# Ledger of designs, part 39: VH-VL binders against GTPase-activating protein and VPS9 domain-containing protein 1 (GAPVD1)

Target 1, 239 residues: GTPase-activating protein and VPS9 domain-containing protein 1 (GAPVD1), of Bos taurus (Bovine) (a5d794r147to385)
Amino acid sequence: SYLLQVLRYLIEFELKESDNPRRLLRRGTCAFSILFKLFSEGLFSAKLFLTATLHEPIMQLLVEDEDHLETDPNKLIERFSPAQQEKLFGEKGSDRFRQKVQEMVDSNEAKLVALVNKFIGYLKQNTYCFPHSLRWIVSQMYKTLSCVDRLEVGEVRAMCTDLLLACFICPAVVNPEQYGIISDAPINEVARFNLMQVGRLLQQLAMTGSEEGDPRTKSSLGKFDKSCVAAFLDVVIGG
Short names: E, the ipSAE of ESMFold2; O, the ipSAE of OpenDDE; V2, 0.75 times the mean of E and O plus 0.25 times the DockQ between their complexes.

## First folded at step 20 (VH-VL; framework fv_rolinsatamab)

Design g3 (from g1 with heavy chain G33Y W50E S52N A53P Y54S N55G D56G N57E; at its last look DockQ between E and O 0.76; V2 from the best seeds 0.72)
Fold by OpenDDE, look of step 21:
Structure g3 (fold): chain C 239 residues (1-239), chain A 121 residues (1-121), chain B 107 residues (1-107)
Amino acid sequence: as target 1 above (239 residues)
Amino acid sequence: EVQLVQSGAEVKKPGSSVKVSCKASGYTFTSYYMHWVRQAPGQGLEWIGEINPSGGETKYNQKFKDRATLTVDKSTSTAYMELSSLRSEDTAVYYCAREGYSWRSYGMDVWGQGTLVTVSS
Amino acid sequence: DIQMTQSPSSVSASVGDRVTITCKASQSIRSWVAWYQQKPGKSPKLLIYKASKLESGVPSRFSDSGSGTDFTLTISSLQPEDFATYFCQQYNSYPYTFGGGTKVEIK
C-alpha cells in the first residue's frame, strides 16, 4: 500500500526527527497522526475490528438509563437548579453540601470506571483480529522510535498506545455512528456525554505518568491498573 | 397506570381547616417529590410547597408557611395538604403533582384531578 | 421571589398558525423553565422541561427557546387540540412561580 509507505516515511522523517515526538503526537495535527486516522477510517478490517470490539460495550451503555456521569464537582452542581441543589445536597456552602456532591461524584466515577473496564476487556479480547495493516505500522513506529537514544522504551510504548487510542479507538467510542458500530439506536445527549467520558479516560490511561489530561477524569485514573491499556499494545505489536 | 387521585370537593367556613388527600398509584411513591399547587377561579397557578415522601422533608412557599402542612403516609402512598385559618381568598382548586429529579423525569409530569375548596361564610 | 411575566395574556389564532408565547423572569433562571398546557376543567399537563426537553407524548410542533430571563414557547402549526391555556414555570429557586398564563383561543 502506498499509504503505508507514506506512513512509514513519516515515522522516519517526522516523528523520529522531532525533538518531542510525544507532544507532536498528542497535538494530533501532525501529518502522521492525520494520515494514520484517515487510513484507519478507510480500512474495512478496521471497521470490523471496531464493530466487534465496541458494539457490545456501547450498547450496554446505551441501554443503561444512567444520568450524566459527570465527575467534575463544579459542573455536576451546575447540572441542577439552585432549588434542586438544595434538595439534593443541602445548604450551599455547608459541609453536608460538599459531602453530598462528593458522594455523587464518587458514584459517577465508580460507574465510569466500571464502564471503561468493560471497554478495556473487550479490547483485549478482540485484539487477535486487530487489522494487520495497523499492526504493521504501529510495529514500525515502535521499532523505529526504539532506536532513538533520547527516547526511553517506555515512552515509545506510551506513544504507540496513545496513537492507537487517540486516533483509532477513542474516536470510534465517541462517535460510533460514524464508524458504523451503532446504526439502529439513537444516541441521546446523556449517552453521548458518557461515551465521551469513556473516551477521555481511555485516552488518559494511555498516557501513563502524564500530567496532561482532563482534570475531571484524572482522579479516576488511580482506580485502574495503569498497565491495563499498555497490555493492549503488547498484544498488538507482539510483545 | 401512573395516577394521582385526590379527595373530593370541600366547603369550609372562614377560620376552619381543610385537609386534602392525594393517593398515588402506578409508581414508586417515594421516588418522586410531591408538590401542591392551587389555582383560584379564573386565575393562574400558585405553588404551595413540596414534600419528599421518602424522608418527609418539606419546602413551603413563605406565603403559606404558617398555615400549610404537608405530610405523607408511605404505607398508603398518600400525600396530604392541610391548610388552616382558611380565608375566602383560599377558594381554589388544589392540585397535587409529582416531580422527579432525574434527567428523564424532570417537571411536574403527573397531576391529580384537583380538589375544589370553597371557603364561604 | 422570582416573578414570571407571561405574554400575551390571550391570543387568537387559527389552525395551522404559528403561535408564540413569551415568559420573562425577574432575574436569571438560566434554563430552569417548564411549560404546561391546561384545558378547561382539567389539570395542567407538562409540555417542556429544562428549555428543550419535550415530555413524552408531546408533539414536536411544541418547542421552546431562551436562556436567562427571556423564554419562548412556540407552536409551529396550531392544531385543534392545542386551544388551551399555557403556563410557564420557573424551578430555579424557591418558591416555584408560574406565569400568568396565555389563553390560546380560536380566531
Scores: ipSAE 0.766, ipTM 0.931, lowest interface PAE 0.5, mean pLDDT 92
Fold by ESMFold2, look of step 21:
Structure g3 (fold): chain C 239 residues (1-239), chain A 121 residues (1-121), chain B 107 residues (1-107)
Amino acid sequence: as target 1 above (239 residues)
Amino acid sequence: EVQLVQSGAEVKKPGSSVKVSCKASGYTFTSYYMHWVRQAPGQGLEWIGEINPSGGETKYNQKFKDRATLTVDKSTSTAYMELSSLRSEDTAVYYCAREGYSWRSYGMDVWGQGTLVTVSS
Amino acid sequence: DIQMTQSPSSVSASVGDRVTITCKASQSIRSWVAWYQQKPGKSPKLLIYKASKLESGVPSRFSDSGSGTDFTLTISSLQPEDFATYFCQQYNSYPYTFGGGTKVEIK
């Protein structure tokens, strides 16, 4: 319990006092972020929750053995030799080349959306098992930061989502063997790439509001089950 | 089981033509390019050309462009290579090979057993 | 056409030896090289694709390195089943071209 008290103290005196507390939290280098990581990694109930939530969707990803789900057109075409680009996409600079590349990007995006929605579904399914001490610290963050006049409720909720997704869940998605979630199957380079894509999009779902989730930035956020993330947050913060 | 099964050995006279078949099974035929590669006895590998079974698009090694013809029959999942105006230096084992560019099936990962074509002079 | 010059043309080696085979492209092909193993009377078998991506089921004792024009295939500890002829192949540009081969024989 003393570690929880220090964490609450850091919410009050490190995060609350920051000009941009959400950015400070997301950087992962402040005292709160470092201590939260150490606390959650040492918490047995956190390991149980992460395993119950993530083991199955990660195993399904490994079995499906899907290729790189690359959505950046420039990085996608660089996976192919010039000869392969010519036969897959056609003449460089042509409208057909651009169309064919976009078709492959769209196909990868659809597969990635389906994969991320699967992870969201397992988060919803296991919401009841979320660790009580982590629930408490997230609730304290919501309570403390909601007292700050310059922070809108949506921004405070986004910070709580950042803590849950970016600081707790996503590291386990990207490095499941480090968290003991996967030990019975190797995670090859392609599977790692796709898990990182899942982690990136889960963190992007936390970017509701005006800051890093700028509405003017082109995004596929509307394709995800945002209600599950919001419901998960509501259970965690309580009250 | 992914497999490419080629037609049997052929003995041909100079000036004639040969048509080698390559029957694909165990995968979606139209999702992979099919290549043809030959190997003269005791020598290295030489690329003849490729065909996209989906639309029939071809690319040839210029050395063979006027003599080689690649075709497919999508209904039987079979690729064909026809070589005309045969000469003694065309004596070789002719291989079909599929080309993948997705995870676990990159490159020419599955080859036919080869078809020996002997051009007797 | 891009020429692939492979050396040596043959090597005599014992089980357990480290064997290195080189290929040089006549112009830059970045990383677009593949390596094949061929045993007598058999079709070629893909070992490595995209310089350093090991084909599924290929033993980890096979590796490659290089970029641009100079490439190597290494067998870290030669096994009895590794005695074969090895070919490099570029797929950067049409026409696809192969090295002349390197025969690895029992010493």
Scores: ipSAE 0.641, ipTM 0.885, lowest interface PAE 0.8, mean pLDDT 86
ESMFold2, look of step 20: ipSAE 0.598; ipTM 0.861
ESMFold2 (binder alone), look of step 20: mean pLDDT 90; pTM 0.931
OpenDDE, look of step 20: ipSAE 0.760; ipTM 0.930
ESMFold2 (binder alone), look of step 21: mean pLDDT 90; pTM 0.933

Design g4 (from g1 with heavy chain M108F V110Y; at its last look DockQ between E and O 0.68; V2 from the best seeds 0.00; counts 0 for: pae E 3.8 > 2)
Fold by OpenDDE, look of step 20:
Structure g4 (fold): chain C 239 residues (1-239), chain A 121 residues (1-121), chain B 107 residues (1-107)
Amino acid sequence: as target 1 above (239 residues)
Amino acid sequence: EVQLVQSGAEVKKPGSSVKVSCKASGYTFTSYGMHWVRQAPGQGLEWIGWISAYNDNTKYNQKFKDRATLTVDKSTSTAYMELSSLRSEDTAVYYCAREGYSWRSYGFDYWGQGTLVTVSS
Amino acid sequence: DIQMTQSPSSVSASVGDRVTITCKASQSIRSWVAWYQQKPGKSPKLLIYKASKLESGVPSRFSDSGSGTDFTLTISSLQPEDFATYFCQQYNSYPYTFGGGTKVEIK
């Protein structure tokens, strides 16, 4: 494929030559990232993989969309009227209020963690049908960047994982309609919000606790095995 | 299926008291509360008060705070509204209603069938 | 107390007509408003909450707009089953209060 050749070229001449390829990739605006995303979106095998992998966990999320899995206490509070807040949390400013809010936050975090773990599980389970072309290009990226003295192997792995999640998996999680994963069930506002939460948390996991993560999800990261997403990469590029 | 089933119609004399029951089913009773609303014939809706089925906390409309008493029986998943010192103006259909606190259930999402209370000499 | 002023008190309309009901709060209630439909001899039924969200099973011809103090319920194309009385409610603060109701009757 000509596109694969171009992607490989960009690994050599854009990523490898970058002073900070990780930062470059995180921006998502470099030629490699853009082309990678476009390439992946055009692959039938990628559609199959994404559908096979994400359909079930997304459907489950849609069924369980009773409420926003909001983990920001302040935003959580704002989702209720003052009267409702009083009923749910007690007197504003009280210790009880704070405690009750935290309990709800914790509950939402737990649910979110459970969902994300399901997504991760399906990712691992269906890696056997991961697109060969994408596997190849990520492997090329890993091999090429691993030869760069200034880059640690762990950093290179993180970059590869981040690429896969940010440019391939998470977009599909957040917008499954676009990828044809969900076509028969409407995604309402609550579900959309929760999908975004899942996407963000997956991305955070891919970043291996990077300081650049969303503060709202940092507390949830501790509830995951940090190697869970890394294991996915291992299966993709070979352990 | 969530259901709120209220007690039957009541005919009362002025000065007496009435106690209306609302039996809840189909959901965790103690996870919610119960609102009471009345509607005089041909009139609008009037909020009486609310009680938590979890901790028995109550909120009353000031108009009724001296005459209305809300209670719950957790063992039977039943809410009660007692109104004392009845007057002719209290003639109305009384409703119990559940309020939701989630995306799908804001507002009074479930209502009892209503209990007509007639106050006449 | 927050007063909810609902208008009109009644409206005569035909099937297929666009019906608009307005509710005005005496003070800001942000989006904490609900709309109910009540048919004769029946309990109120929740239609819309939080000023924009349809209750499950409610036809899409029902919609709500507004924030702060002014809210509008719209029935885009009135159906035979829509002839009823409609109420707005605020649940921003206690005591909860309702509008006076709007009876939608057949012309």
Scores: ipSAE 0.271, ipTM 0.700, lowest interface PAE 1.5, mean pLDDT 90
Fold by ESMFold2, look of step 20:
Structure g4 (fold): chain C 239 residues (1-239), chain A 121 residues (1-121), chain B 107 residues (1-107)
Amino acid sequence: as target 1 above (239 residues)
Amino acid sequence: EVQLVQSGAEVKKPGSSVKVSCKASGYTFTSYGMHWVRQAPGQGLEWIGWISAYNDNTKYNQKFKDRATLTVDKSTSTAYMELSSLRSEDTAVYYCAREGYSWRSYGFDYWGQGTLVTVSS
Amino acid sequence: DIQMTQSPSSVSASVGDRVTITCKASQSIRSWVAWYQQKPGKSPKLLIYKASKLESGVPSRFSDSGSGTDFTLTISSLQPEDFATYFCQQYNSYPYTFGGGTKVEIK
């Protein structure tokens, strides 16, 4: 389509010419990012892929009926009243209070890691039905940016991962009803929060070694099945 | 399904005591606190106290100082409220209520059916 | 103790009316308020917690607003099953305390 050719030209004239193309892509407001989202949202094969990949893990999240999987200890504490905090964690300011809060954070993190690995598994399982035209544009981005001297090879692969996760997969994880993935079950506030947590961690997979990453997620990144993400990327690039 | 089933109505004389039971089912008893609330005729709801089903820690409304005793029996998933030195103003419906302070709810999400305690001279 | 002053004590209304009930706390309770519905001869039922979060299965015509000391419960379009007594409750600090109740009656 003409839009796909415009996307190809924007790789050459917007991303390749940028001093920091990864940051430009992650910001999501450059012309390439906007047009990529519009193109993918209008692509029927993309909708089929997203549904095949995401419907089941999202339904499993809804059925498991977990509470908020909050991992920020300060935000976790604020979910409870002072009376409830005393009951759950003990006296404010004590070492026991801090330990009990951390225990709840750790429990939530373990559940969240299990959820994210489930999503990664479905992504791997459905790799070979990834839309041809999206595969083509990601492959073109990889080829074009790999010839840029100021970009390390690992950085170009990370940019392709950023595009796939931030501009294609994660929007559908966070708002599945807008993408037609879920229409037969309500998504309440708790489920929405947990889907956003999954989306955040999926995006953090490309932040390995970055000081911009959340220190808490850096300590747990080794628990994710990174080999599934790498395998997915290899197929999409044209390996 | 979460259920809180309380013992039957009691008629008591002033100066005596009463012990109301509240049997819980349909959830992990030790994971929630149990509260007791009463409602006297022509009055609103009044909080008596709570007990942890896990470690037996308690908090009492000081209005009931030394007259109310809350206990649990983990083996039967049953909470108890004992009120001593009864007087006519203790005539009320007594409720047990579970507090959602875990991940599922943050109010009194389930209540027993109530136990009428009548104190008459 | 934190006192919860609830107004009005009763209201007469017709089906379809908008009903507003207020609670005022004697000191700040931030958002730690819950609302209960009680029908004659029955136990209270939780409607709303943390000032704005509807309990599962509660109709969307129930809402609340407020923070700090002043809170309102609103029934946007009164239905026949909504004729009951409503209580606010603070759970910020022990002892937990309730408002005096508001009886919503058929006109």
Scores: ipSAE 0.291, ipTM 0.734, lowest interface PAE 3.8, mean pLDDT 84
ESMFold2 (binder alone), look of step 20: mean pLDDT 89; pTM 0.926

Design g5 (from g1 with heavy chain S102T; at its last look DockQ between E and O 0.64; V2 from the best seeds 0.00; counts 0 for: pae E 7.0 > 2)
Fold by ESMFold2, look of step 20:
Structure g5 (fold): chain C 239 residues (1-239), chain A 121 residues (1-121), chain B 107 residues (1-107)
Amino acid sequence: as target 1 above (239 residues)
Amino acid sequence: EVQLVQSGAEVKKPGSSVKVSCKASGYTFTSYGMHWVRQAPGQGLEWIGWISAYNDNTKYNQKFKDRATLTVDKSTSTAYMELSSLRSEDTAVYYCAREGYTWRSYGMDVWGQGTLVTVSS
Amino acid sequence: DIQMTQSPSSVSASVGDRVTITCKASQSIRSWVAWYQQKPGKSPKLLIYKASKLESGVPSRFSDSGSGTDFTLTISSLQPEDFATYFCQQYNSYPYTFGGGTKVEIK
C-alpha cells in the first residue's frame, strides 16, 4: 500500500539518519512511529492478531487480579490511610514499618512478573499469526539499520523489539477497548492500573541494557521469560 | 457472593453479656478485617472496634474498651463481638462489616444484616 | 477523636432534584472519608470511599467533593430508590467516627 512505501522511506530517511534512532522509537512521537501505529490500527490482520493474542490474558486479569500491583514504596504507602498503615506496617519510622513495606513491594513485584510472563507466553503462542505486512516492515527496518556501522546488531534487534512492543502490542494492552479486544466487559480502576503496569514492563523489556531504563525495573528484568520474546522476534525478522 | 450472616435478636437483662456471631462466606476470611458498628433505635452509627482475621490484632473505640471483646474463629470463618455489663443504653442493632487491608477496600464494603440486642429489666 | 458534623439532618426533595449533603471534620482527614446509604430496616451500603471513588455498582449520579475538613455528597438527579438516610464516615484515625446522618425523604 502507499503507507508501506512511506514507512519504508522513513526507515531510510528518518531512522537511519538519526544519531539515536532507538530513542526516537521508544518515545513513539517520530513520524515512523506515528505512521506505523496508524497503519497497524487500520490493518484487519493486526486486529485479528491482537485479539487472538491479548483477549485471554486480559480476561484473566479482569477476573483474577483485584489488587493494585504498586511497586513504588512511596506510592504504595500513600494508598492507605494513616490508620490502615499502622495496621499493615506498624509504627511509622520504625524498622518494622520499612520491612513490612518492602515485603509488600516484593510480593507485588512477584505477582506482576507472573502476570507479565502470561502475556509473553500468549505472544509466543501466536507468533506465526503475526501480520505479514507488519513483518515485512520490521524486516525492512532490520535489514536497513543493520547496514549502519554505528549500530550494533544487538541494538538493531532491540529497536525491532521496541517497535513491536511500544508501537503495536503495548497500546492494545493498555487500551484494549479502543482496539476492539474487549467490548462488553468493564475494566475497573485496579485492572486498568495493572494493565498499565504490564504495558510499562513489556516496553522496558525492549530497553534491554539501555541507560534510559528504570534502575528498579532493570534489577528485576532477569525474572522475565526473555526467551519467548527473543523467539518471537526471530520469527518476525526472519520471515 | 460475599456474605455476612449474623446471629438472631437477643433480649438481655442489665448487667449481663451478649455475644453476637457473624458468619462470613464467599471470600478468604483470613485476608480481611472485621468491624463492629452499632445503631441505637432512630439514631446514627457508632464504631465499636476492629479485628484482623489474619493475626487477631484488635483496635477498640475507647468508649467500649472495658466491656467489648472481639474474636475470630478461623476454622468456621466466624467473627464474634461480646459486650459485657450491659445497660439500657446498649440497646441497638449491632452490625459486623468487612474491611480489607487490600488496596481497593478502604471502606466497610460488606455489612451483615444486623442483630437487635434489647437490654431491659 | 475526630467529630464528623453532618448537615442537614433531613431534606425533603422530589424526584429529579439535585440533593447536596455536607460533612465537616473537626480536624483534617485529608481524603479519608466514606459515604453510606441506609434504607429503613436495612444495613448501610457503601457508596463512595476515599472522597471520590465510587463503589462498584453505584450509579454515576452519586458524587463526592472536598478535602481536608469539608466534604459534600451530591445526588445529581434524585431517583425513587435514593430516598434513604446517608452517613459520612472518617477512617483517617481511630476511633472511626460517623456523621449524624441525613434523611432524604419525599416531599
Scores: ipSAE 0.025, ipTM 0.556, lowest interface PAE 7.0, mean pLDDT 83
Fold by OpenDDE, look of step 20:
Structure g5 (fold): chain C 239 residues (1-239), chain A 121 residues (1-121), chain B 107 residues (1-107)
Amino acid sequence: as target 1 above (239 residues)
Amino acid sequence: EVQLVQSGAEVKKPGSSVKVSCKASGYTFTSYGMHWVRQAPGQGLEWIGWISAYNDNTKYNQKFKDRATLTVDKSTSTAYMELSSLRSEDTAVYYCAREGYTWRSYGMDVWGQGTLVTVSS
Amino acid sequence: DIQMTQSPSSVSASVGDRVTITCKASQSIRSWVAWYQQKPGKSPKLLIYKASKLESGVPSRFSDSGSGTDFTLTISSLQPEDFATYFCQQYNSYPYTFGGGTKVEIK
């Protein structure tokens, strides 16, 4: 494939030559990232993989029809009218209010963690049908960048994982309609929000150790096996 | 089937009290609150108050705070509204209506059939 | 208390017509408004609650808009079964208050 050749070229001449390839990739606007996204979106085998992997967990999320899994206390409060807040949480400014809000936050966090774990599980289970072309290009990226003295192997792995989640998996999680994963059921606002939450948390798991994560979700990250997403990469490119 | 069944029509004298019941069925009673709303003949809707069937917390319209008492019996899944010191102006159809605490259950989505309370000398 | 001023009090319309009902709050209630339909001799029926939008089973011809103090219920194409009285309600703060109602009648 000509596109694969170009991607390989960009690994050599854009990523490898970058003073900070991790930062470059995280911005998502470099030529490699853009082309990688385009390539993956046009790949039939990728569509099959994403559908096989994400259909069930997304459907479960839709069927469960949960409320907004908001984990920001302030935003959570704002989702309710003052009257509703009083009913749910008690008197504003009271200890009870704070406690009740926190309980709801904790509950939402737990639900979100459970959802993300489901997604991760399906990712691992279906890695055997991961597109060969994408596997190849990620492997090339890993091999090429691993030879760069200034980059640690762990950092390179993190970059590869981040690429897969940010440019391939998470976009499909957030917008499954675009990828044809969900076509028979409309995704309402609540479901969309929760999918976005799942996507963000997945991305953050890929970026473990990064200071760029949302502090509000950092607490949730502690509830995951730190190697859960890394294990996915291992299956994709080998250990 | 989710439904709220209210007690029958009442005819009361001024100064007396009335207690209207609202029996819930088809859903988990304690997972919802119950609103009480009345409607005078040919008039609009007036909110009386709310009670949580979970923890018995109540909110009253100040207009009725001294005369209205909301209660629930969890064992029978029944909500009650008692209105004392009845006046002719209290003649109305009284409704119970449930409302949940989640987005899926927001709004007064299920109403009783209404109870006509007539206050006359 | 928050007053909800509903207009018009009545509207005559034909099947297929677009009907708009307005509700104005005496103070900002953000988006905390609900709409109910009531037919003669029947209990009110929930149509729209902002947090959940259209209630289950409510036809898509019903929609609402607005924020702050001005709110509108729209029936895009009036159907025979839509002739009824409609009420707005605020649930921003206690006490909950309703609009005066709008009777949609056959022209």
Scores: ipSAE 0.419, ipTM 0.773, lowest interface PAE 1.1, mean pLDDT 91
ESMFold2 (binder alone), look of step 20: mean pLDDT 89; pTM 0.924

